# Ledger of designs, part 3: VH-VL binders against Laminin subunit gamma-3 (Lamc3)

Target 1, 177 residues: Laminin subunit gamma-3 (Lamc3), of Mus musculus (Mouse) (q9r0b6r508to684)
Amino acid sequence: HIRSDFRHGAGGWQIRSMGVSKRPLQWSQSGLLLGLRGGEELSAPKKFLGDQRLSYGQPVILTLQVPPGGSPPPIQLRLEGAGLALSLRPSSLPSPQDTRQPRRVQLQFLLQETSEEAESPLPTFHFQRLLSNLTALSIWTSGQGPGHSGQVLLCEVQLTSAWPQRELAPPASWVET

## First folded at step 23 (VH-VL; from b05 with light chain T94Y)

Design d02
Fold by OpenDDE, fold request of step 25:
Structure d02 (fold): chain C 177 residues (1-177), chain A 125 residues (1-125), chain B 107 residues (1-107)
Amino acid sequence: as target 1 above (177 residues)
Amino acid sequence: EVQLVESGGGLVKPGGSLRLSCAASGFTFRNYWMSWVRQAPGKGLEWVGRIKSKTDGGTTDYAAPVQGRFTISRDDSKNTLYLQMNSLKTEDTAVYYCTTDYYNILEGYYYFDYWGQGTLVTVSS
Amino acid sequence: DVQMTQSPSSLSASVGDRVTITCRASQSISSYLSWYQQRPGKAPNLLIYKASSLESGVPSRFSGSGSGTDFTLTISTLQPEDFATYYCQQSYEYPWTFGQGTKVEIK
């Protein structure tokens, strides 16, 4: 796995604000501050790039801290490589909770050839080609969604790698061969 | 009103060099990605290359046929786009258009929404 | 590179005709397709983006449809000023590529 936990810095992540409002990346030990007004791009550092075929079918996991009563903003994960660019949406969104305390939520982005940008799935070969030469991985906020009273923080980013499958146990004695 | 005016075209010998300019007005030039697109006489359109806005890194990309020979640059203070063409070949003969590009980074769409009238480059011995 | 093939390469039509031009991609390009019009001796103009979105100021007689590999530009009622060459362009995969063009001529 490749991970940024932001405990000791921004870890090479860079921010670009869309629209009129521009701001620098804001880091704390609690994470990176996500912009909620206007679109923003958080670009992953080099360690997330290159040949990432081992992550095919695996999730990219974003851990967010949301303010009391809040929910994660709309977030899109963008992949670029081999002349292709795809955007992924979270496989599931957590429901808002009525709490007086901040909470951490996780967004899962499956690295598969299906994308909301494409009406038809990208052929597996081409998607794997993209992963074989990943030149950009970025987190995008659209600036849309419900207003938040507090700050939304990106606390962790994990690119999951596939593990070798365990050896299958021998069949039970009652199983006919 | 958006205006793009190309200049610098002319006759040049193979192996020669030429620099094209595109004067932009009527829009916030510094915010736009820009491209060069060329059209050989009686032929179709061919993308040559692009330059991103400074805020988006200001990097350039080129089509394979011109890679290593052509250089795109911009001067935002002058609202001008440039195409430096070196080691010119006869097959580079074309009308060269500068374009304003639209790129939606969230949706991924890319197209050329405004075009200049073009400037003719003729490479001939 | 993604190859874009237009059909036909040329056609003859009369004012008032319904004209249909096809653009086929060598691979699926989703909806990342634009159409341009180039009148004789003029620069190209954007007509359609996102396969079916009409550019501001373009007459409503122009329309685009399709997704994946097959796309269509339609001129519902051909006007004298519509005699031109039309190009499709994909923005799905770098480098950006154009179709070879379809010339709409006067019958």
Scores: ipSAE 0.000, ipTM 0.586, lowest interface PAE 12.2, mean pLDDT 88
Fold by OpenDDE, fold request of step 25:
Structure d02 (fold): chain C 177 residues (1-177), chain A 125 residues (1-125), chain B 107 residues (1-107)
Amino acid sequence: as target 1 above (177 residues)
Amino acid sequence: EVQLVESGGGLVKPGGSLRLSCAASGFTFRNYWMSWVRQAPGKGLEWVGRIKSKTDGGTTDYAAPVQGRFTISRDDSKNTLYLQMNSLKTEDTAVYYCTTDYYNILEGYYYFDYWGQGTLVTVSS
Amino acid sequence: DVQMTQSPSSLSASVGDRVTITCRASQSISSYLSWYQQRPGKAPNLLIYKASSLESGVPSRFSGSGSGTDFTLTISTLQPEDFATYYCQQSYEYPWTFGQGTKVEIK
């Protein structure tokens, strides 16, 4: 697995603010601040990039800290590689909770092709190509108003990797020996 | 310039109903969490309830004393916040303020940013 | 619920005086505290947030300090327009709660 826990810094993550909200990346021991007005693009560092085919079908997990009564803004994960780009929506959404204290929630993004219901589904072969040479991984938040509602802390990002186990089972058809 | 103008206050009998409105202008209303805060005559401030932005689910929270009796809603197309008050009690007598809310999860603060002038609700026999 | 207790409930002071108002929380609220000013017949206005951050446009004679359970609002040199009621408010734990207020009256 590849992970950023932000305990010791931003870990090479970069932020680009959209719209009126322009700010540098704000880090604390609790995580990175997200959800400001205009939307944001948070770009992953190099360690998340390259050949990530072992993560096919596995989740990218974002751990967020949400304020009392709050909810995460809409978040998408954008992948770019081999001249291809794909935007993923969360495969699982946090259950609404009425807590008096800040809570941690996890958003999971399965690294798989979009459903056939998507406007532009990416064929499996092309998705594999994208993962084989991942050049960008970014977290996108929706735009917010001047009130800066929907703010959350990104506490952890985890890219899950699978083990092929070639000696115990036939290799997957997409894995070339 | 941010403006919040409350209206709809008046005299009502116990058990009656009243609907307050808050007309917002000078900012992108749909992007703000909004609250109602009330103040009984000669008394302090009391949070009544909150409605989140549509982006954040548009859900509502209420103080225990008004839970089940009051309903907060919003019409983003009209830049208006509402407070429907049912089963009114004498202790609901107060000036009712609408507010824009601000929260910063990293810095650790939540406050009522802008306030209207308030509208008086009097519940009396 | 978190209870906020202000001290004193009222005080009399003169222009030029140093005024100190205290706010105590029933439990630790870290720095999740704001101060508001309400002049007679007017709506409240934000003075300080995050215990010690001065809101834009608020005169520098106002300052806030404290963390945990004990907080202080200080007016270094009281001005005529400062005669008002002041409220603290915690945002650490839902529901949000206010202190009972401190009325600063002219001596």
Scores: ipSAE 0.021, ipTM 0.647, lowest interface PAE 4.9, mean pLDDT 87
Fold by ESMFold2, fold request of step 25:
Structure d02 (fold): chain C 177 residues (1-177), chain A 125 residues (1-125), chain B 107 residues (1-107)
Amino acid sequence: as target 1 above (177 residues)
Amino acid sequence: EVQLVESGGGLVKPGGSLRLSCAASGFTFRNYWMSWVRQAPGKGLEWVGRIKSKTDGGTTDYAAPVQGRFTISRDDSKNTLYLQMNSLKTEDTAVYYCTTDYYNILEGYYYFDYWGQGTLVTVSS
Amino acid sequence: DVQMTQSPSSLSASVGDRVTITCRASQSISSYLSWYQQRPGKAPNLLIYKASSLESGVPSRFSGSGSGTDFTLTISTLQPEDFATYYCQQSYEYPWTFGQGTKVEIK
C-alpha cells in the first residue's frame, strides 16, 4: 500500500490552483489543514501516480480529524490520467454524528465507475485506462478557511492495491470445472 | 479590528421576554461558531449556548438552566448574533457577553477568542 | 459536564508577591485549559491557552502549568494592574465550562 501520514512533513503534497500563486500548506505532526480556498486542490506526490491498475476496485482511504462538534465537509477525489479526468465521491459516508470531543473519521473512495461524481458516456474500461498512467491525484473540499468551518485535518492518505498472487493463481478446483 | 457589541439589555419582570443583539465586525462572521456567556453580578462566568456556522449546519446547543427558554439565532447578512430569552427568571439576571468559539486543530487548542463588552439584563419584580 | 474548581476563591497580596492559583477538573481534560483575566468593569481576556502557552501581548510574569486534572496559573511578580478576577476554562468537551473565579486584591 502507498501511504502519507505527515508525521515528518507534508509528504510532498501541494496546493494546486487555477494559475493562482501557490500558498504554503499548513501542517503539523497531526496532519495537513484542509481549509482550502475556492479553486484549490491538494495534489498528491508522485508515489501515488503512474501505473496504479492494481488499485482498480480498491479504496483510497482518507483519515480525517474533526474538532468537537464538527463534521468533514464535502470531499471529492479527483483523478487525471491517460487524457481523462474523473471526480469521485466517497463510497460510503461516515455516520453523521456531532460528538462533543475531537475525533477521527475515515472516508473511502472506491476506485471504480460506481464512485464517479456524475454518470457520463465515457468509453468502456476508461477507469482502468486512466489508472494505467495516473498523472494527478488530488483532493477537493468545500472548506472555508479561517474559523471552525475550515478546521479539518487530513491525517493519512492510503492507496490500496490488490496483490498479484490473488489475481494469477486460481483455485485448482475452479480450473477443472 | 475585531468588534463585538451587545445591545438590548434592560429591566424585565419574571416571566417576561427580551431579545439581545450582538453586532460583529472585523472578521468573517459567517465562518465562526458563536456563543453567549453570562455573568451574574458578583459571580463567575457561565456559558449559555452556542450556534454553529451555517456551513457547519447552523445548529444550537444550550446549557441546562436555559434549555427550552432561550433561542440563539444569527443573521449572516447583517453580521449579527441574537439571543431570544423567554420565561425569564430572577436567576437569569446577568451581564451577557457574546463570544467566538475559537478552534485551532493544527495545534489542538480552543477557547473563547473575542468578547463583547456585555449588556446587563435585570430580572426583578 | 466537566466541573472546574478553582482555589482560592480570593486572596490579598502585595505588589511584588508571587501569586499562584489552582484549577482542578472533574475529569482529565489533557491540556485543553485556558486562563482568563477580568479586570473590574471589563470583559474577560485570554492570558494562557493550551495550559501553558502565553497569549501574544501578555506580560511574561504570567505562566501556566499542568495537564490532566490539575493546573496552576502563576504571577511571578504581582503588579498593580494585576488585581482582577482570574478564571480557568476547559475546552475538552462541550459545554465549555469555567472555574468559579479567583479574585486577586492588593492589600
Scores: ipSAE 0.179, ipTM 0.600, lowest interface PAE 3.8, mean pLDDT 82
Fold by ESMFold2, look of step 24:
Structure d02 (fold): chain C 177 residues (1-177), chain A 125 residues (1-125), chain B 107 residues (1-107)
Amino acid sequence: as target 1 above (177 residues)
Amino acid sequence: EVQLVESGGGLVKPGGSLRLSCAASGFTFRNYWMSWVRQAPGKGLEWVGRIKSKTDGGTTDYAAPVQGRFTISRDDSKNTLYLQMNSLKTEDTAVYYCTTDYYNILEGYYYFDYWGQGTLVTVSS
Amino acid sequence: DVQMTQSPSSLSASVGDRVTITCRASQSISSYLSWYQQRPGKAPNLLIYKASSLESGVPSRFSGSGSGTDFTLTISTLQPEDFATYYCQQSYEYPWTFGQGTKVEIK
């Protein structure tokens, strides 16, 4: 798995607007302040990019922290690769619950056609083509202001692989003619 | 400079109604959760209720003694917080403060960072 | 709910004295505690947040310490403007609650 947990900084994540980051990313040891203003996206570093076909059918997992009584704003995961672009919605939303304390929630974005935001999702081989040369992975949210409103902390991002990181299984059996 | 200015306090008989207003300036009011906190004469501070920002659902919560009798509302276009008090009782006599409910998610701490000057509500026969 | 208890309820002191006010929580609240000052006839004002962090514009003679259940507000050299009532407030578990107050009076 490929992971950012932000304990030692922004982990190479940047705010992207019109393809150029100009605004400083607010950060603490607990995570990144999420809640971008119009036209902005939170862009992932290189380790999330490139050939990610092993993540097809697997989730991208966002761990968020919300204030007491708060909920995550609408969040989309945007992918670009191999000349294609698409947006994903979470596979499920957390059930609303009012807690007495700040809470952590996880959003899962399944890297599969069924998660696409568009009315006409890409065909299977087009999605996998996109993942063969992923050039951008970005997070978009509603804007955020001072005080409580729009306060969401991005605590962790994990890109899941179809294979565990432990040693690969023994060689496959051969099929002979 | 941040300012919160309460108004609408006064004398009222038990069972009566009053509406308090809190005019806000010097900050982005629409992004704040707002609370009312009261202080009976010679007593300590007591939280009355809260209204969330519209972005966070705009919902309200109330302390048990005022539940069902008090209603908090806000008008973000006028930067104004309201407290509608119905079925007033003598124990509701207090100075009423409006405050901002500040929660800093980056550092994980909470406090009431801005306070108004207070407005006195006296409920007596 | 978390109950906050202050000690003493009142104290008498002279200008120049060092004063100490304590606050005890009914359960551990880590460092999620704020201190407020209320001068006679005025609204409360934030002094300390996160147990020990001084709010902007607050004189350095004020300091806070503690974690868990026991917290202390200290005024190193009491000034005439410091005769007031002081409140602690926990921010660990909603609803946030206040201590009953400590009145610092001129001796």
Scores: ipSAE 0.134, ipTM 0.572, lowest interface PAE 4.1, mean pLDDT 81

Design d02
Fold by OpenDDE, look of step 23:
Structure d02 (fold): chain C 177 residues (1-177), chain A 125 residues (1-125), chain B 107 residues (1-107)
Amino acid sequence: as target 1 above (177 residues)
Amino acid sequence: EVQLVESGGGLVKPGGSLRLSCAASGFTFRNYWMSWVRQAPGKGLEWVGRIKSKTDGGTTDYAAPVQGRFTISRDDSKNTLYLQMNSLKTEDTAVYYCTTDYYNILEGYYYFDYWGQGTLVTVSS
Amino acid sequence: DVQMTQSPSSLSASVGDRVTITCRASQSISSYLSWYQQRPGKAPNLLIYKASSLESGVPSRFSGSGSGTDFTLTISTLQPEDFATYYCQQSYEYPWTFGQGTKVEIK
């Protein structure tokens, strides 16, 4: 697994704000502050990039801290590699919790061919090609969202990886011969 | 008002080199991704390459026909975009446009927002 | 590369006519499509982005529709200044590619 827990810094993450007012990346021991007044892009550091084929079918997990009564803002995960670009939507939504206190919620993005924006999923071969040369991984947030009273923090990002199992099972159909 | 003014075009022999400039004004140049797009005489549009903003890594991408021969760079202190063209071929003959690029934050749509008037590059023996 | 094919390559029309231009992608590009107008001797101008969003300052007689592989640019009532060449462009997959263009000529 590749992980940023932001306990000791921003960990190489960069932010770009496209709203009326741009802001620098704000880090605290609790995480990275997400802007909710305009769209923002958080770009993952190099450790998340490169050959990430072992993460195929695995989730990218974002852990967010939301204020009382709050909910995560709309978030997309953008992947670029090998001349391809895809946006993923969360595959899971957080469960309802006590709204009286700040809470941490997890959003999961499965690294698979399915795209919410495309009428048809990207062919497996192309998706694997993308993952084999991942040049960008970024979190895109919207300034819009329900129940946003207070600060939303990105507390952790985890890219899940699997181990090869060639000797234990037949190769997956997406494995290039 | 956004203004993009290309310069440096002219006549060059095959195998030669040429450097194009794009002077930008009327916007915060350093924040924008920029592209070059070319158009051969009487033909359609062809994307040449892109350079991201410095804050976004300042990396470049190129179309296959110019890969290894063309280099895009920028000087934010001068609000200028450059296209260094080496090993020029006759098929590189075109009007070269610089563009400001725009991308949607949430959905990732990408388009060429503003265009200069272009500068003509003619590669001929 | 994603191939963009426009239809027709050229058409003749009169002022006041309804004009429809189509663009087909060799693969699904979702809504990652823009339309540009290029008047003779001029640089291209953005008309439509995101398949159907009208760029600021562009007359409302221009509209875009479609998703996936088939897209359409429509000029509801052709004006004299609309005689130009129109290009579609996909931004789904590198390299960005354009259609071959559709020239709208005066009848």
Scores: ipSAE 0.000, ipTM 0.565, lowest interface PAE 12.6, mean pLDDT 87
Fold by ESMFold2, fold request of step 25:
Structure d02 (fold): chain C 177 residues (1-177), chain A 125 residues (1-125), chain B 107 residues (1-107)
Amino acid sequence: as target 1 above (177 residues)
Amino acid sequence: EVQLVESGGGLVKPGGSLRLSCAASGFTFRNYWMSWVRQAPGKGLEWVGRIKSKTDGGTTDYAAPVQGRFTISRDDSKNTLYLQMNSLKTEDTAVYYCTTDYYNILEGYYYFDYWGQGTLVTVSS
Amino acid sequence: DVQMTQSPSSLSASVGDRVTITCRASQSISSYLSWYQQRPGKAPNLLIYKASSLESGVPSRFSGSGSGTDFTLTISTLQPEDFATYYCQQSYEYPWTFGQGTKVEIK
């Protein structure tokens, strides 16, 4: 799996904006602050990019923290690759809860055409072609702005890959004598 | 510039009703939880109730003295918070403030960061 | 409900004095305490949040300390504009509750 957990910084994630200069990310030990402005995306570092075909049919998992009694704003996962672009919706949305403490929630974005936010999703072949040369992976929110419900911390991003069963290799010690 | 302006206060007899409005500007009102806080003349501050954003469920909570008599609502298209006060009692006489009931997720803390100037409600025969 | 008790209810002080106001909670509230200043006829203004953090634009002569049940607001060198009523407020659990206030008056 490929992860960013943000315990020690922004992990190479950057705001992608239309302006002349990038805004600095606001960061805490609990994660990256999202949802402050509209029209901005949080772009993944290189380790999430390139040939990610083994992640087809697997989830991208976002671990979020929301304020007490709050819920995450609308979030899309956006992918670009091989001259294609698409957006994914999460598999399920947590409902608001009246809690005393900030709560962690997970959003899963299945890397499959069934998760696309389009009326005519890409065929499987084209989706997999996009993953063969992934050039951008980004997190977008509708720009909820400041306020209780406009705040969310991104605590972790995990890109899951398939691991086929494999026979065990001989113990390395026999090779050396 | 954040601004909260209360209106609708006045003199009302016990058992009567009154509706307060709070006009908001300078911030994304629909994202905010909003509270009413009151202050009887010469007395301290008392939290009255809170309404969540519609995104967070739009639900309300009230302090015990006003539960069942007061109703908080909001109109996000008009950036306006309301307090409907029914079955008013003389002890409801106070200046009523609208406030933002805010949680800063980076700091991990709640507070009332913006306050209106208040509107006076007098309940007397 | 968490009850907040301030001491003293009022005090008289001169410009330049060091002023200390205390606030006690009926149960532990960790550091979930704010301090507000209210001048006569005005709405309250936030001074201190999270027991000891200064709100933006608040002069450094204000400071807060404490955790658990006992909290203190200190004004190191009282200025003429500091004559006001001060309230503590807990944000540990609903309903949010305030102390009864401490009026700081010119001697």
Scores: ipSAE 0.251, ipTM 0.658, lowest interface PAE 3.3, mean pLDDT 83
Fold by ESMFold2, fold request of step 25:
Structure d02 (fold): chain C 177 residues (1-177), chain A 125 residues (1-125), chain B 107 residues (1-107)
Amino acid sequence: as target 1 above (177 residues)
Amino acid sequence: EVQLVESGGGLVKPGGSLRLSCAASGFTFRNYWMSWVRQAPGKGLEWVGRIKSKTDGGTTDYAAPVQGRFTISRDDSKNTLYLQMNSLKTEDTAVYYCTTDYYNILEGYYYFDYWGQGTLVTVSS
Amino acid sequence: DVQMTQSPSSLSASVGDRVTITCRASQSISSYLSWYQQRPGKAPNLLIYKASSLESGVPSRFSGSGSGTDFTLTISTLQPEDFATYYCQQSYEYPWTFGQGTKVEIK
């Protein structure tokens, strides 16, 4: 699996907008502040990109921390690759809870056509073609600015792969003739 | 620039009713939990109650002296917070402030972030 | 409910004086205490949160200390604009409660 947990900074994540803004991220030991402005997205570093076809049908998992008594705002996962662009919605939304303490919740974005936000299901080939050369993976939220409901920390991002649990074989020679 | 402007204060007899409004501008009102805080003339501050954002359930909490008599509501389309005050008593005479009941997720702490200038409610016969 | 008691209720001081205000909670509130300044005829302004953290834009002459039940606000070198009433407020649990206030007056 490919992970960012933000304990050591922003992990290469950057704000992206239509004007390609480089506005600095705010973070703490618990995560990145996900209070994006309109037209902004939080874009992933290179390790999430490239050939990610083994993640088809697998989730991208966001671990969030929400304020006491709060819920995350609407969040989309946006993908670009192979000349295509897609927006995904999460598999489920957490229910509001009236708690005194901050809580962590997970959102899952299945990397398959049924998760697409705005269109009828499309043939599976377009999604897998996009994943063959993923050029952007971004997080968008409608919750702009401060306020109880507009502030959430992104604690972890995990891209799940169907890779075998065993480590990859080394490229070193193993053929003898 | 953030502004909170209270209105609707005035003179009312004991047992009467008033509705206060708080017009908000310069911030994303629908994301905020909002509180009312009052201050009797020459006295200290007293929290009255709070309403959560609709995203967080829209529920209210009240201080004991006003429980059952006051109702906080909000209209996110108008960026306006309301305080409906019923069965008013002379003890309710105060300047009423609209405030943001704010949680800073990076600091892990609550405080009253923005305040209006207040509106005076006088309850006397 | 958590009861907050401030002392003194008022004090007289001159510009340049060191001023100390205390606040006591009826139960432990950890560090969930804020200090507000209210000038005559104005709404309160946040000075200090988390017992000791200065809000942005607040002069460094203000400081806060304490945890548990006993808290202190100190103004190291009083300035003319500091003549106001100061309130502590707990954010440990609802209902949020304030101290009675401490009025700092010109001596």
Scores: ipSAE 0.293, ipTM 0.642, lowest interface PAE 2.9, mean pLDDT 83
Fold by ESMFold2, look of step 26:
Structure d02 (fold): chain C 177 residues (1-177), chain A 125 residues (1-125), chain B 107 residues (1-107)
Amino acid sequence: as target 1 above (177 residues)
Amino acid sequence: EVQLVESGGGLVKPGGSLRLSCAASGFTFRNYWMSWVRQAPGKGLEWVGRIKSKTDGGTTDYAAPVQGRFTISRDDSKNTLYLQMNSLKTEDTAVYYCTTDYYNILEGYYYFDYWGQGTLVTVSS
Amino acid sequence: DVQMTQSPSSLSASVGDRVTITCRASQSISSYLSWYQQRPGKAPNLLIYKASSLESGVPSRFSGSGSGTDFTLTISTLQPEDFATYYCQQSYEYPWTFGQGTKVEIK
């Protein structure tokens, strides 16, 4: 698995924007602020990119801190690779929790065509082709509206892999003893 | 490594005002929530209030006895936490500590891990 | 607000004794409890967080237990430097509140 947890910094994450001025990424001990402006995305560092085919059918997991009584804003996971681009919606939503403290929730984005925000998602072949040369992984949100609830923070991002790096070991079935 | 140094304590008459400062070093001050905790002479500890980092909204919360009279602020360019105390009462007499208000996001716990040595405020006629 | 009640308020003990201090919350606070030590004339310092987790650099003779409403701090073999006042503090709900303190004195 590939992870950013933001305990000691922004972890190489950046605000990406087309045709607008760069602004500083807001970071705290609790995470990255999800108050993005129009046309902005949180873009992942290089360790999340490249050949990620082992993550097909596995989730990207976002851990958020949500203010008391609040809920996560609408969030899309956006992928670019092999000349293709797509957006994913979360595959799961957290249950309500009645506390007076800020609470931690997780959103999962399953890396397969069933999670796309489209009536006609990419064919499986093209989705896997996109993952073979991932050039961008980005988080977009409408943010939360103005109000009393406070702000939502991104505390952790994890890219899950089905096969840890053990495939280079000789298979028992072809090794002569 | 981490240091918190309070200053600005002294003698003041009831109804008066006083401003405390807490100079921070050895950590990235702008990213931390900070609290004031006080201790009346010979008594226990009492949380006074908190200020969040600017990134987490910069908002303040106060204990009921000081609500409306005390104001917490911060200057991230100077790594300094402030406590403005107005309408002081004799029951505000205490040693005032600044402390980090640490939040463990993964386990959901808060605690005060770094403390200054305190500054004495005496409110008497 | 969550009220924290410590018992006893004061105790006398000898070096080598086992000392137990209790803390009771006015409502369930799960394991959101910390213990602090304050030596005379000094600032408090954190001993235990999450009810039972020892802060880095704290001697292993200190231990914490409990959850819900009832919590215990134990000093297994009291040392001369352990004569101090001990406070519990809940981190379940703002405002953060402390127990009244337990003063451990030399007998």
Scores: ipSAE 0.000, ipTM 0.482, lowest interface PAE 13.4, mean pLDDT 79

